# Ledger of designs, part 383: VH-VL binders against q8ixk2r445to577

Target 1, 133 residues: q8ixk2r445to577
Amino acid sequence: FFGMLQNKGLTDYCFDYNPPDENQIVGHQVILYLCHGMGQNQFFEYTSQKEIRYNTHQPEGCIAVEAGMDTLIMHLCEETAPENQKFILQEDGSLFHEQSKKCVQAARKESSDSFVPLLRDCTNSDHQKWFFK
Short names: E, the ipSAE of ESMFold2; O, the ipSAE of OpenDDE; V2, 0.75 times the mean of E and O plus 0.25 times the DockQ between their complexes.

## First folded at step 21 (VH-VL)

Design pp6 (framework fv_recaticimab; at its last look DockQ between E and O 0.83; V2 from the best seeds 0.00; counts 0 for: pae E 3.3 > 2)
Fold by OpenDDE, look of step 21:
Structure pp6 (fold): chain C 133 residues (1-133), chain A 119 residues (1-119), chain B 112 residues (1-112)
Amino acid sequence: as target 1 above (133 residues)
Amino acid sequence: QVQLVQSGAEVKKPGASVKVSCKASGYTFTDYYMHWVRQAPGQGLEWMGYIKPTSGYTKYHQNFQDRVTMTRDTSISTAYMELSRLRSDDTAVYYCARQKHYGSGFDYWGQGTTVTVSS
Amino acid sequence: DIVMSQSPSSLSASVGDRVTITCKSSQSLLYSSNNKNYLAWYQQKPGKSPKLLIYWASTRESGVPDRFSGSGSGTDFTLTISSLQPEDFATYYCQQYWSYFTFGQGTKLEIK
């Protein structure tokens, strides 16, 4: 699966990653932005290694969850995917993070009008449903 | 064994285009990124861009963005690099090179294709 | 682009000598999560294609003699040939692959 990763509940919002420095793509938070389908910022891939790859850069980036955090941070992909980079895209559209045992939910960023994907307890909310488009 | 075999030497006039081929064998062509690197006479190595054979996705260095086109034919495990609007400073040896998985360097190289641009 | 600077540009040495080539990057090539440096070394002999020698700054490619070693971390890297052999006459390049790909300008090693 590849393309824009769009949220069902937060209509017309997609995973978005735009690092401030092209020569430093790691360490920044993945956000949600209106789906526009242009550029390289909204192209992701769900791989057989259970990674969500930002594969428009070399080396490729992979979304990770750092210890004690509920945000999605860009790391580099590795030959063996680390546990904090493993996700399960379920048939019902839920995106499950194996290590934390939580689901990715579209949420409003604190003290902001912007939106971000955050780890939350798994529910049947459409804000936890995702699909590639 | 892994081999990358490139097309023969080319002589072109300024303003013309050149298309170099790189046939891969000894491995699954679609599993590895293919890069192009050139080297002007007596100069260093210059990365031009790459192609992902599975999808055909390309990334070019900005110095070549408007003049280079990289393609592939997966049915014959062949990558192509076309450079247009040639000028004298495009005279160089052009290499295709395979990238190791998950980053890292280029582990196999073609023998190189000499492209000479002269009036 | 990340700039790679090698030193020296050229040097002459005798068979048996210890040779050291330095490469400096304009920014760190170290990934904190895996503690790897995204740096490679190549050897190119006259009229031949480049050959991968070292990757991840210190890992030798298969078939590369033990006399070749890579060291360094962050922005400063070194390629060392412990005992120079006649066949080591070549130009050596460092390469970063932290953000796309750029090469150093090369170091030409001539046999004295």
Scores: ipSAE 0.860, ipTM 0.939, lowest interface PAE 0.6, mean pLDDT 95
Fold by ESMFold2, look of step 21:
Structure pp6 (fold): chain C 133 residues (1-133), chain A 119 residues (1-119), chain B 112 residues (1-112)
Amino acid sequence: as target 1 above (133 residues)
Amino acid sequence: QVQLVQSGAEVKKPGASVKVSCKASGYTFTDYYMHWVRQAPGQGLEWMGYIKPTSGYTKYHQNFQDRVTMTRDTSISTAYMELSRLRSDDTAVYYCARQKHYGSGFDYWGQGTTVTVSS
Amino acid sequence: DIVMSQSPSSLSASVGDRVTITCKSSQSLLYSSNNKNYLAWYQQKPGKSPKLLIYWASTRESGVPDRFSGSGSGTDFTLTISSLQPEDFATYYCQQYWSYFTFGQGTKLEIK
């Protein structure tokens, strides 16, 4: 799959990655932003290696969760996908992180108007359901 | 075996355009990025940009951003680079090069296409 | 752009010599998460296209003789040829692929 990865519960919000420096794309948090399909920030690919790739840059970025963390952070893709970069997009729309055994949930960031994807215990919440459009 | 075969040499006048082709064989064309690199006589290598064959997505080095267009035709496993508004310092050998999957160096190169720009 | 500087610009050596070529980048090329340096080395003989020798700073490409080795990390990298052969006289380029792509200026290795 390639496209915008949209949340069911938080309607019209998509995965978005907007690093402050083109030359330093790694280490920043993936966010959720209103789906628009303009520019380069909202296009991701789900691969046969179970990666979520940010592939409008070279080298390509792959979403990861660092040990003990719940945030989705941009790493570089590797020839063999590291375990912390493996996600399963299930038929019911849940996005399961294999290493942590947790699901990706749309969440509000503190007291701001910003939203982010975070790892949480898996539930049936529509905020844990995702699809490509 | 992997091969990248480029179109033949060209002589152009300033202000013209040139379109160089690069036909790939021996691998799945859409699995690998294709790059273009040029080399002026007696000079080093200059990266121009790349195309992702599956989507057609391109990125160009800022020095060429407004003059280069990279395209591909996946049905014939061929990449193209067009450079417009040519000037004498565009005289160079132009190479296509395949990037190894997952973003390491360029493992196969075309034979090069000499483009000469003269009045 | 990340600037890649090679030294020397040229050198003369004899068959059997050990030679080293250095390459310095304006930014670190080390990705700490995988401990890899995003740097390659190429060989180019006159009238020919470049040939990949080494990637990830120290990994030899398939079919490259083991007399070629790469070392270094961060901003400082070295290509070593342990015992020169007649076919090794060429121009050598380093290349970063940490943020898009840049080549070094080249090092011409000539026979004495």
Scores: ipSAE 0.378, ipTM 0.808, lowest interface PAE 3.3, mean pLDDT 91
ESMFold2 (binder alone), look of step 21: mean pLDDT 92; pTM 0.943

Design pp7 (framework fv_recaticimab; at its last look DockQ between E and O 0.95; V2 from the best seeds 0.83)
Fold by ESMFold2, look of step 21:
Structure pp7 (fold): chain C 133 residues (1-133), chain A 119 residues (1-119), chain B 112 residues (1-112)
Amino acid sequence: as target 1 above (133 residues)
Amino acid sequence: QVQLVQSGAEVKKPGASVKVSCKASGYTFTDYYMHWVRQAPGQGLEWMGYIKPTSGYTKYHQNFQDRVTMTRDTSISTAYMELSRLRSDDTAVYYCARSKHYGSGFDYWGQGTTVTVSS
Amino acid sequence: DIVMSQSPSSLSASVGDRVTITCKSSQSLLYSHNNKNYLAWYQQKPGKSPKLLIYWASTRESGVPDRFSGSGSGTDFTLTISSLQPEDFATYYCQQYWSYFTFGQGTKLEIK
C-alpha cells in the first residue's frame, strides 16, 4: 500500500511527518494532521517487510518504536527490517506493532490540542483503525 | 547481468533542451532508484537527482530544480533525464546510476552520454 | 548539502607503493542505530564511467581486489591501496549517501 494513512475514529486525520531539516530525518516524532495530500508529508508506503516507509527522502525513513517507548519515531530503513520497525496492518484496520504487541492509536498529544499516533493496549476502538486512501 | 545503456551523444545550441535515455536490463527495474550524475570536462561528479520508478517520485538537486525533468517508462525499463534552457556550462558527460532505497553506493552506471552545448 | 572534502587533489606514486586518499565530510555519516557509515568510494578511468569500490566505508564491492581497503568513521575516511598496480591509475571519488548524495572533488592518481 501507498498513500495517506488515515484514522477511522479521528475523522480526516492522517499520519504526517515534517522533519525540521529536510536533510536530517532521523529521530523526530510522527504526528497526525488534517489530511490534505499536498506536498509529500502525508505519503507513506506499507511494504511486504511490514514497514511503514517515508519514501520522499534518501535513504528512506521507516517508522520505529524504541524499546519501552510508546511514540512513533523516524528511523532509517535497512536492508532487512529491524524488529522495532515491523507493523501488521490487519484486515479490520488495526495497526499492530509486532515487537511490543500493542496497537497504534490516535491520541491527543500531552498538554496540547494536537494529535499523535501512540502505542496502546489493543482494543476495538475506531481510534485504533487505519486505512490507506 | 545488470546493464544500463544510454542514448548517444548530443550537440545542442544554447537555449535548447536535451533528453537522455537510460535503458536498464538484467534486474527488476522498479526495485532500484535511478540517479543522474553529470561530469563537466576535467571536473568532478555532480549529482543531479533521482526518480523512484514505482511511483515516479523525483528529487532534484537545487542547482537543477527548475530546468530538469526526470521520468521513466516501466514497460520498457527506461529512465529519462531532460535538461532545458541549456547553457555552455551544461557541456558534460551525463550518467545514469542505480541505488537501493535504504541507501547504497551506485553499483552500476551507464556508459555516459556526452552533451555539447555551443554556439 | 553535506560537503565532501577530498585530499590530495592529485598524487604521483610508483608501482608497489602504499597509497592513501582521505575524505572528510562536513557532518557525521555514522548512523548509531546500525553502526554503519554511509560512505562509498569509486574508481574512474579516463573515458569510462565510475566503478564502485567500497561501500559502508569499509565493505569491498564484489570483484574488487583485496589491495583496496576503506577505513574511518564519522567525518574522516581513508581509501588505501596497499600495493599499487599499473591498472590503478585513475581518479578516485568518495561519496556520502547519508542525506541525499554528494561526491568529493576527486583524487587523480598517476603512476610513475
Scores: ipSAE 0.756, ipTM 0.899, lowest interface PAE 1.0, mean pLDDT 93
Fold by OpenDDE, look of step 21:
Structure pp7 (fold): chain C 133 residues (1-133), chain A 119 residues (1-119), chain B 112 residues (1-112)
Amino acid sequence: as target 1 above (133 residues)
Amino acid sequence: QVQLVQSGAEVKKPGASVKVSCKASGYTFTDYYMHWVRQAPGQGLEWMGYIKPTSGYTKYHQNFQDRVTMTRDTSISTAYMELSRLRSDDTAVYYCARSKHYGSGFDYWGQGTTVTVSS
Amino acid sequence: DIVMSQSPSSLSASVGDRVTITCKSSQSLLYSHNNKNYLAWYQQKPGKSPKLLIYWASTRESGVPDRFSGSGSGTDFTLTISSLQPEDFATYYCQQYWSYFTFGQGTKLEIK
């Protein structure tokens, strides 16, 4: 699966990553932005290693959840995917993070009009359902 | 065993185009990025760009952005590099080489293709 | 682009000598999460393709003799040949793969 990773509940919003420096793509938070399909900021891949890759850069980036955090941060992919980079995209569209045992939910960023994917307890909310487009 | 076999030497006039092929064998072609690196006579190595065989996604160095086209045919595990509007300073040995997606050295290289551009 | 600077550009040595080549990057190649340096070393002989010697700054590629070693971290790296052999006279290149790919200008190792 690859392309734009779009949320079902938050209509027309997709995973988006725009690092400020091409020579330093790691350490920033993945956000949600209107799906536009332009550029390289919204192209992701779900791999057989259970990674969500940002594969428009080399080396490729992989979304990770750092200890104690509920945000999605870009790390580099590794030969063996670390536990904090493993996700399960379920048939129902839920995106499950194995290590935290939480689901990725489209949420409003506090004190902001922007949106971000956050780890939350798993529910049947459409805001926790995702699909590649 | 892993092998990258490139097409033969080319002689071109200025303004012409050249297309070099690189056939991979001994491994899963789509599991590695394919890079092109050139080396002018007596000079160092210059990275030109790469292609991701699974998707065909390419990234070119800015020095070649408007003149290079990298493609692949997964059915025959072959990568291609076409350089257009050739000039004399494009005279070089052109190499294909593979790497992993997570970033690593180029562990296997083609034998190189000599491209000579002269009037 | 990340700039890679090697030193020296050339050097002469004798069989049995200890040889050191240095490489400096314009920014750190160290990844904090895996503590790896995204740096490789290559050997190239005349008329031949480059050969990978070292990756992750200090890991030898399979089949590479023990006399070759890589060290360093961050922005400063070193390739060392502990006891030079006749077949080691060649040109050596460092390469970063932290952000796409850039090679050093090369170091030509000649026989004294």
Scores: ipSAE 0.817, ipTM 0.929, lowest interface PAE 0.6, mean pLDDT 95
ESMFold2 (binder alone), look of step 21: mean pLDDT 93; pTM 0.946

Design pp8 (framework fv_recaticimab; at its last fold request DockQ between E and O 0.85; V2 from the best seeds 0.84)
Fold by OpenDDE, fold request of step 22:
Structure pp8 (fold): chain C 133 residues (1-133), chain A 119 residues (1-119), chain B 112 residues (1-112)
Amino acid sequence: as target 1 above (133 residues)
Amino acid sequence: QVQLVQSGAEVKKPGASVKVSCKASGYTFTDYYMHWVRQAPGQGLEWMGYIKPTSGFTKYHQNFQDRVTMTRDTSISTAYMELSRLRSDDTAVYYCARSKHYGSGFDYWGQGTTVTVSS
Amino acid sequence: DIVMSQSPSSLSASVGDRVTITCKSSQSLLYSSNNKNYLAWYQQKPGKSPKLLIYWASTRESGVPDRFSGSGSGTDFTLTISSLQPEDFATYYCQQYWSYFTFGQGTKLEIK
């Protein structure tokens, strides 16, 4: 699966990554932004290795969750996916992080009009449902 | 064995376009990125951009963003690079090369295609 | 773009000599999470395509003779040929693949 990774509950919002420095893509938080058909910052891929890859950069970026955190941070992909980069995109649209045993949920950033994907306890909320468009 | 075989030499006039092909064999075409690198006579190597064969996603170096188009035909494991509005300083050998998504360099290269631009 | 600077641009040596080529990057190529350096070395002979010699700064590509070695970390890297052979006279390039791809200007190794 590849393309825009869109949230079901937060209508018209997609995974978005635009680091301040194109030559340093590691360490910044993945956010949600209005889906646009231009690709680039919103072009992601879910692989059979259970990775969420950022295809706009080389080498590819892979979304990771750092210990004790609930945010999605960009790392570099590796030959063998590390445990903190493994996700399961389930048939019902839920995006499950294996290591934390939590689900990715679209949430409002505190004191902001922006949105971010966060790890939360798994529910049947549409804000935890994702699909590629 | 892995092979990248490119199309033959081209001679073009300024303002014209050139399209170079790169046929891959000996491996799964869609498992690797395909890159294009050029080398002017007596000069170094210059990366132009890449294509991801599975999705067709492309990324070009800013120096070529408005003039280069990279495509692929997965049915015949072939990548294409088209450069438009040619000028004399586009005279170079153009290479295709593959890489893995996580790095490790360019392990296989095409034999190169000489493109000469002259009035 | 990340700038790669090689030194020297050219050098002359004899068969059996120890040869060292240096490459400097404008920013670190070291990934702290895996401790790998995103740096490669290539050999190119006249009229031929570049050939991958070293990747991850110090790992030899399959089929590359033991006399070739890569070292360094961060921003400073070195390619060493322990005992130069006749077939080693060529142009060598370093390459970063930390962020897209840029090459050094090359080092032409000629026979003395």
Scores: ipSAE 0.926, ipTM 0.962, lowest interface PAE 0.4, mean pLDDT 96
Fold by ESMFold2, fold request of step 22:
Structure pp8 (fold): chain C 133 residues (1-133), chain A 119 residues (1-119), chain B 112 residues (1-112)
Amino acid sequence: as target 1 above (133 residues)
Amino acid sequence: QVQLVQSGAEVKKPGASVKVSCKASGYTFTDYYMHWVRQAPGQGLEWMGYIKPTSGFTKYHQNFQDRVTMTRDTSISTAYMELSRLRSDDTAVYYCARSKHYGSGFDYWGQGTTVTVSS
Amino acid sequence: DIVMSQSPSSLSASVGDRVTITCKSSQSLLYSSNNKNYLAWYQQKPGKSPKLLIYWASTRESGVPDRFSGSGSGTDFTLTISSLQPEDFATYYCQQYWSYFTFGQGTKLEIK
């Protein structure tokens, strides 16, 4: 699966990654932004290694959640996917983070009017349902 | 038994275009990025860009952005590089080479295709 | 672009010599999370394609003789040939793959 990763509940919002320095793409938070498909910010790939890859840069980025955190942060992909980079996109659209046993939810960032994906306890909320467009 | 086999030498006039092919075998073509690298006579290696075979996404070095087109045909495991509006300083050997998505050295290279641009 | 600078541009040496070639990058190639440097070394003989020697700054590619070694971290890297053989006379290139790709300008290693 590749394309824009869209939220069911937060309509027309997609995973978006906009690092300020193309020579340092790691360490910034993934956000949600209105789906547009322009440039490099909204193209992701879900792989057989259970990765969500930011695939318009070389090396490719892989979304991770660091231990004890709930935010989705860009790391570099590795030959073998590290455990903190493994997500399961389930048949019901839930996006399950294997190491933490939590689901990715669309949420409003408390410090601003922006939206972000965060790990939360898994529910049936449409804000925890995702699909590629 | 990984092989990258390129098309034969080309002689072109200024203003023409050239299209070089690179046929891959011995591995899953869509698992690797394909790069194009050129080398003018007596000069060093110059990275031109890459294509990701699954999506067809390309990235070109700024020096070639307005003249190069990279494509692929996954059904025959073949990548292509086309350079337009040729000038004499485009005379070079053009190589294809592969790398992994997670960042890697270029472990296999094509044999090179000599392109000569002269009147 | 990340700029890669090699030195020397050329050198002459005898069979059996220990040879070092340096490569400097305009920014760090070290990824602290995996502790790897995104740097490769290549050998190219006249009329031939480049051959990968070293990746991750210090890991030898399969089939590369152990007289070739890579060292360094961050911005400063060295390729060492511990006992030069007749087949080692070639041009050597470093390459960064931290952000896209850049080759150094090359170091030509000649006999004598």
Scores: ipSAE 0.743, ipTM 0.902, lowest interface PAE 1.0, mean pLDDT 93
ESMFold2, look of step 21: ipSAE 0.719; ipTM 0.896
ESMFold2 (binder alone), look of step 21: mean pLDDT 93; pTM 0.945
OpenDDE, look of step 21: ipSAE 0.904; ipTM 0.954
ESMFold2, fold request of step 22: ipSAE 0.730, 0.707; ipTM 0.895, 0.892
ESMFold2 (binder alone), fold request of step 22: mean pLDDT 92, 92, 92; pTM 0.937, 0.943, 0.940
OpenDDE, fold request of step 22: ipSAE 0.920, 0.920; ipTM 0.959, 0.959

Design ss1 (framework fv_cosibelimab; at its last read DockQ between E and O 0.93; V2 from the best seeds 0.86)
Fold by OpenDDE, last read:
Structure ss1 (fold): chain C 133 residues (1-133), chain A 121 residues (1-121), chain B 112 residues (1-112)
Amino acid sequence: as target 1 above (133 residues)
Amino acid sequence: EVQLVQSGAEVKKPGSSVKVSCKASGGTFSRWAISWVRQAPGQGLEWMGVIIPKFGTANYAQKFQGRVTITADESTSTAYMELSSLRSEDTAVYYCAKSRYYGRSGIFDYWGQGTLVTVSS
Amino acid sequence: NFMLTQPHSVSESPGKTVTISCTRSSGSIAYHYVQWYQQRPGSAPTTVIYEDNQRPSGVPDRFSGSIDSSSNSASLTISGLKTEDEADYYCQSYDHSTKGWVFGGGTKLTVL
């Protein structure tokens, strides 16, 4: 699967990544923003290693969850995907992070009108359902 | 360093077409979006359209749809803007501009030097 | 669709501070980043502020950007005005309805 990773509950919002330095893409938080469908900063790929890759840059970035955190941070992809970069995009649309045993949920950023994907306890909420488009 | 170098000035008659080129260097062309922005004499900046060569995606301002075509050649790192059915009102300096991201972070961080297109009978 | 409205012109003496406003007609100015471009006579535009208040390298800290949600406007402030600051300034923001970008009408800054 590849393309825009769009949330079901938060209509018209997609994974979005805009690192301050286009040549240094790791270490920043993945956010949600309105889906534009043009590629680039909203183009992601779900791989056979259960990675969510940001494939518009070399070397490629992979979404990771750092210890003790509930945010999605871009790391470099590895030859063998580390445990903190493994996600299961389930049939029902839920995006499950294997290591934390939590699901990715579209959420409002605190004290902001912005949105971010956050790890939360798994529910049947549409805000935890994602699909590629 | 990133540079965008555009083709030279054009003088065209009404009803004709013009094709302006924008050659990029100093970076990875395929990662970029290339927008075209024009500026009529004494007027402001007007976004015309954009292309993302890597994805083959393009989008145009409604005002120019059907009359403008933006293309890109990754092998030469060159973007093109063709405007047809030229009118006197199309007389302007045409700029190409590079942005790494699309959407609200669409920062036009590098610009071509501009190409003057004069439409006159 | 929306419009970005700027004053047609502003003027100030060297060493003083000038502010250029950019008002968004619809949608939240605070949610969609605003970029500011400087265009000196006979030259292409260059970025002086991006994402509301960020300065590119090489842009002096005399340039600053801000957002005012109450007036749905962005502002470019230039302190310690210099002759070289005389230029046209344009604000820009993303339009999701067109998936394109909108520029303000531009403001001509004259250094007296």
Scores: ipSAE 0.917, ipTM 0.957, lowest interface PAE 0.5, mean pLDDT 96
Fold by ESMFold2, last read:
Structure ss1 (fold): chain C 133 residues (1-133), chain A 121 residues (1-121), chain B 112 residues (1-112)
Amino acid sequence: as target 1 above (133 residues)
Amino acid sequence: EVQLVQSGAEVKKPGSSVKVSCKASGGTFSRWAISWVRQAPGQGLEWMGVIIPKFGTANYAQKFQGRVTITADESTSTAYMELSSLRSEDTAVYYCAKSRYYGRSGIFDYWGQGTLVTVSS
Amino acid sequence: NFMLTQPHSVSESPGKTVTISCTRSSGSIAYHYVQWYQQRPGSAPTTVIYEDNQRPSGVPDRFSGSIDSSSNSASLTISGLKTEDEADYYCQSYDHSTKGWVFGGGTKLTVL
């Protein structure tokens, strides 16, 4: 799967990556923003290694969750995917993080108009349902 | 250092077309968003459209839809803007500009020097 | 789509502070980042503020940006005004309905 990784509940929102320096992609948080359909910072690939890859940059980025955190941040991809970079996109659309046993949910950032993907206890909420387009 | 260098000034007749080039250096051209922005004499800035070469995606302001074509050649790191059916009101300086990202976080952080296109009978 | 409205001109003396407004006609100004560009006669625009209130490297800290959600406007503030600040200033924001960019009408700053 590849393209825009969209949320079912938060309609017309995509995974979006905007590090402060476009040439230094490691260590920044993935956000959600209105889908623009232009590729680039909203283009992601789901691999057979269960990675969510950011291929717009070389070397490529892979989404990870660091121990004890609930935020999705960019690491460099490795030849063999580390456990903290493995997500299962299930048939019901849930995006399950194997190491933490939690699901990715679209959430409002504090009391702002901004949205981010966060790990939460798995539920049947449409805010935990994702698809590629 | 990122740099955008545009082709030279043009004088055109009404009804003709113009194609302005924008050669990029100092980065990864294929993943950039290259926009075209024009400025008529004594007027403000007007966004015309964009291309992202790696994805082959382009988008045009409605005002120019059907008259503008924006293309890119990755082998030469050059973007092009072609405007057809020229009118006198198309007389303007045409800029190319690079943004970091498309959408919310888009900043035009590098601009070409501008290309004057004069449309006169 | 929407418009970004700026005053046509502002004037102020060297050493003083000037504020240039940028009002969004529809949709929230706070949801889509605002950029500010400076343009001197005969030159291409350059960025002075991006993402509402961030300065690019080389832009002095006397340039600042802010957002006022209640008036649905952005502001560019220049303190310690210098004659070199005399230029046209444009705000800019993203329009999701067109998937494109909108510029304000521009403000001519005169330093008397």
Scores: ipSAE 0.748, ipTM 0.904, lowest interface PAE 1.1, mean pLDDT 92
ESMFold2, look of step 21: ipSAE 0.743; ipTM 0.900
ESMFold2 (binder alone), look of step 21: mean pLDDT 91; pTM 0.927
OpenDDE, look of step 21: ipSAE 0.883; ipTM 0.949
ESMFold2, fold request of step 22: ipSAE 0.711, 0.693, 0.712; ipTM 0.896, 0.893, 0.893
ESMFold2 (binder alone), fold request of step 22: mean pLDDT 91, 91, 91; pTM 0.933, 0.933, 0.934
OpenDDE, fold request of step 22: ipSAE 0.917, 0.913, 0.916; ipTM 0.957, 0.955, 0.957
ESMFold2, last read: ipSAE 0.610, 0.738; ipTM 0.867, 0.899
ESMFold2 (binder alone), last read: mean pLDDT 91, 91, 91; pTM 0.929, 0.929, 0.930
OpenDDE, last read: ipSAE 0.916, 0.915; ipTM 0.957, 0.956

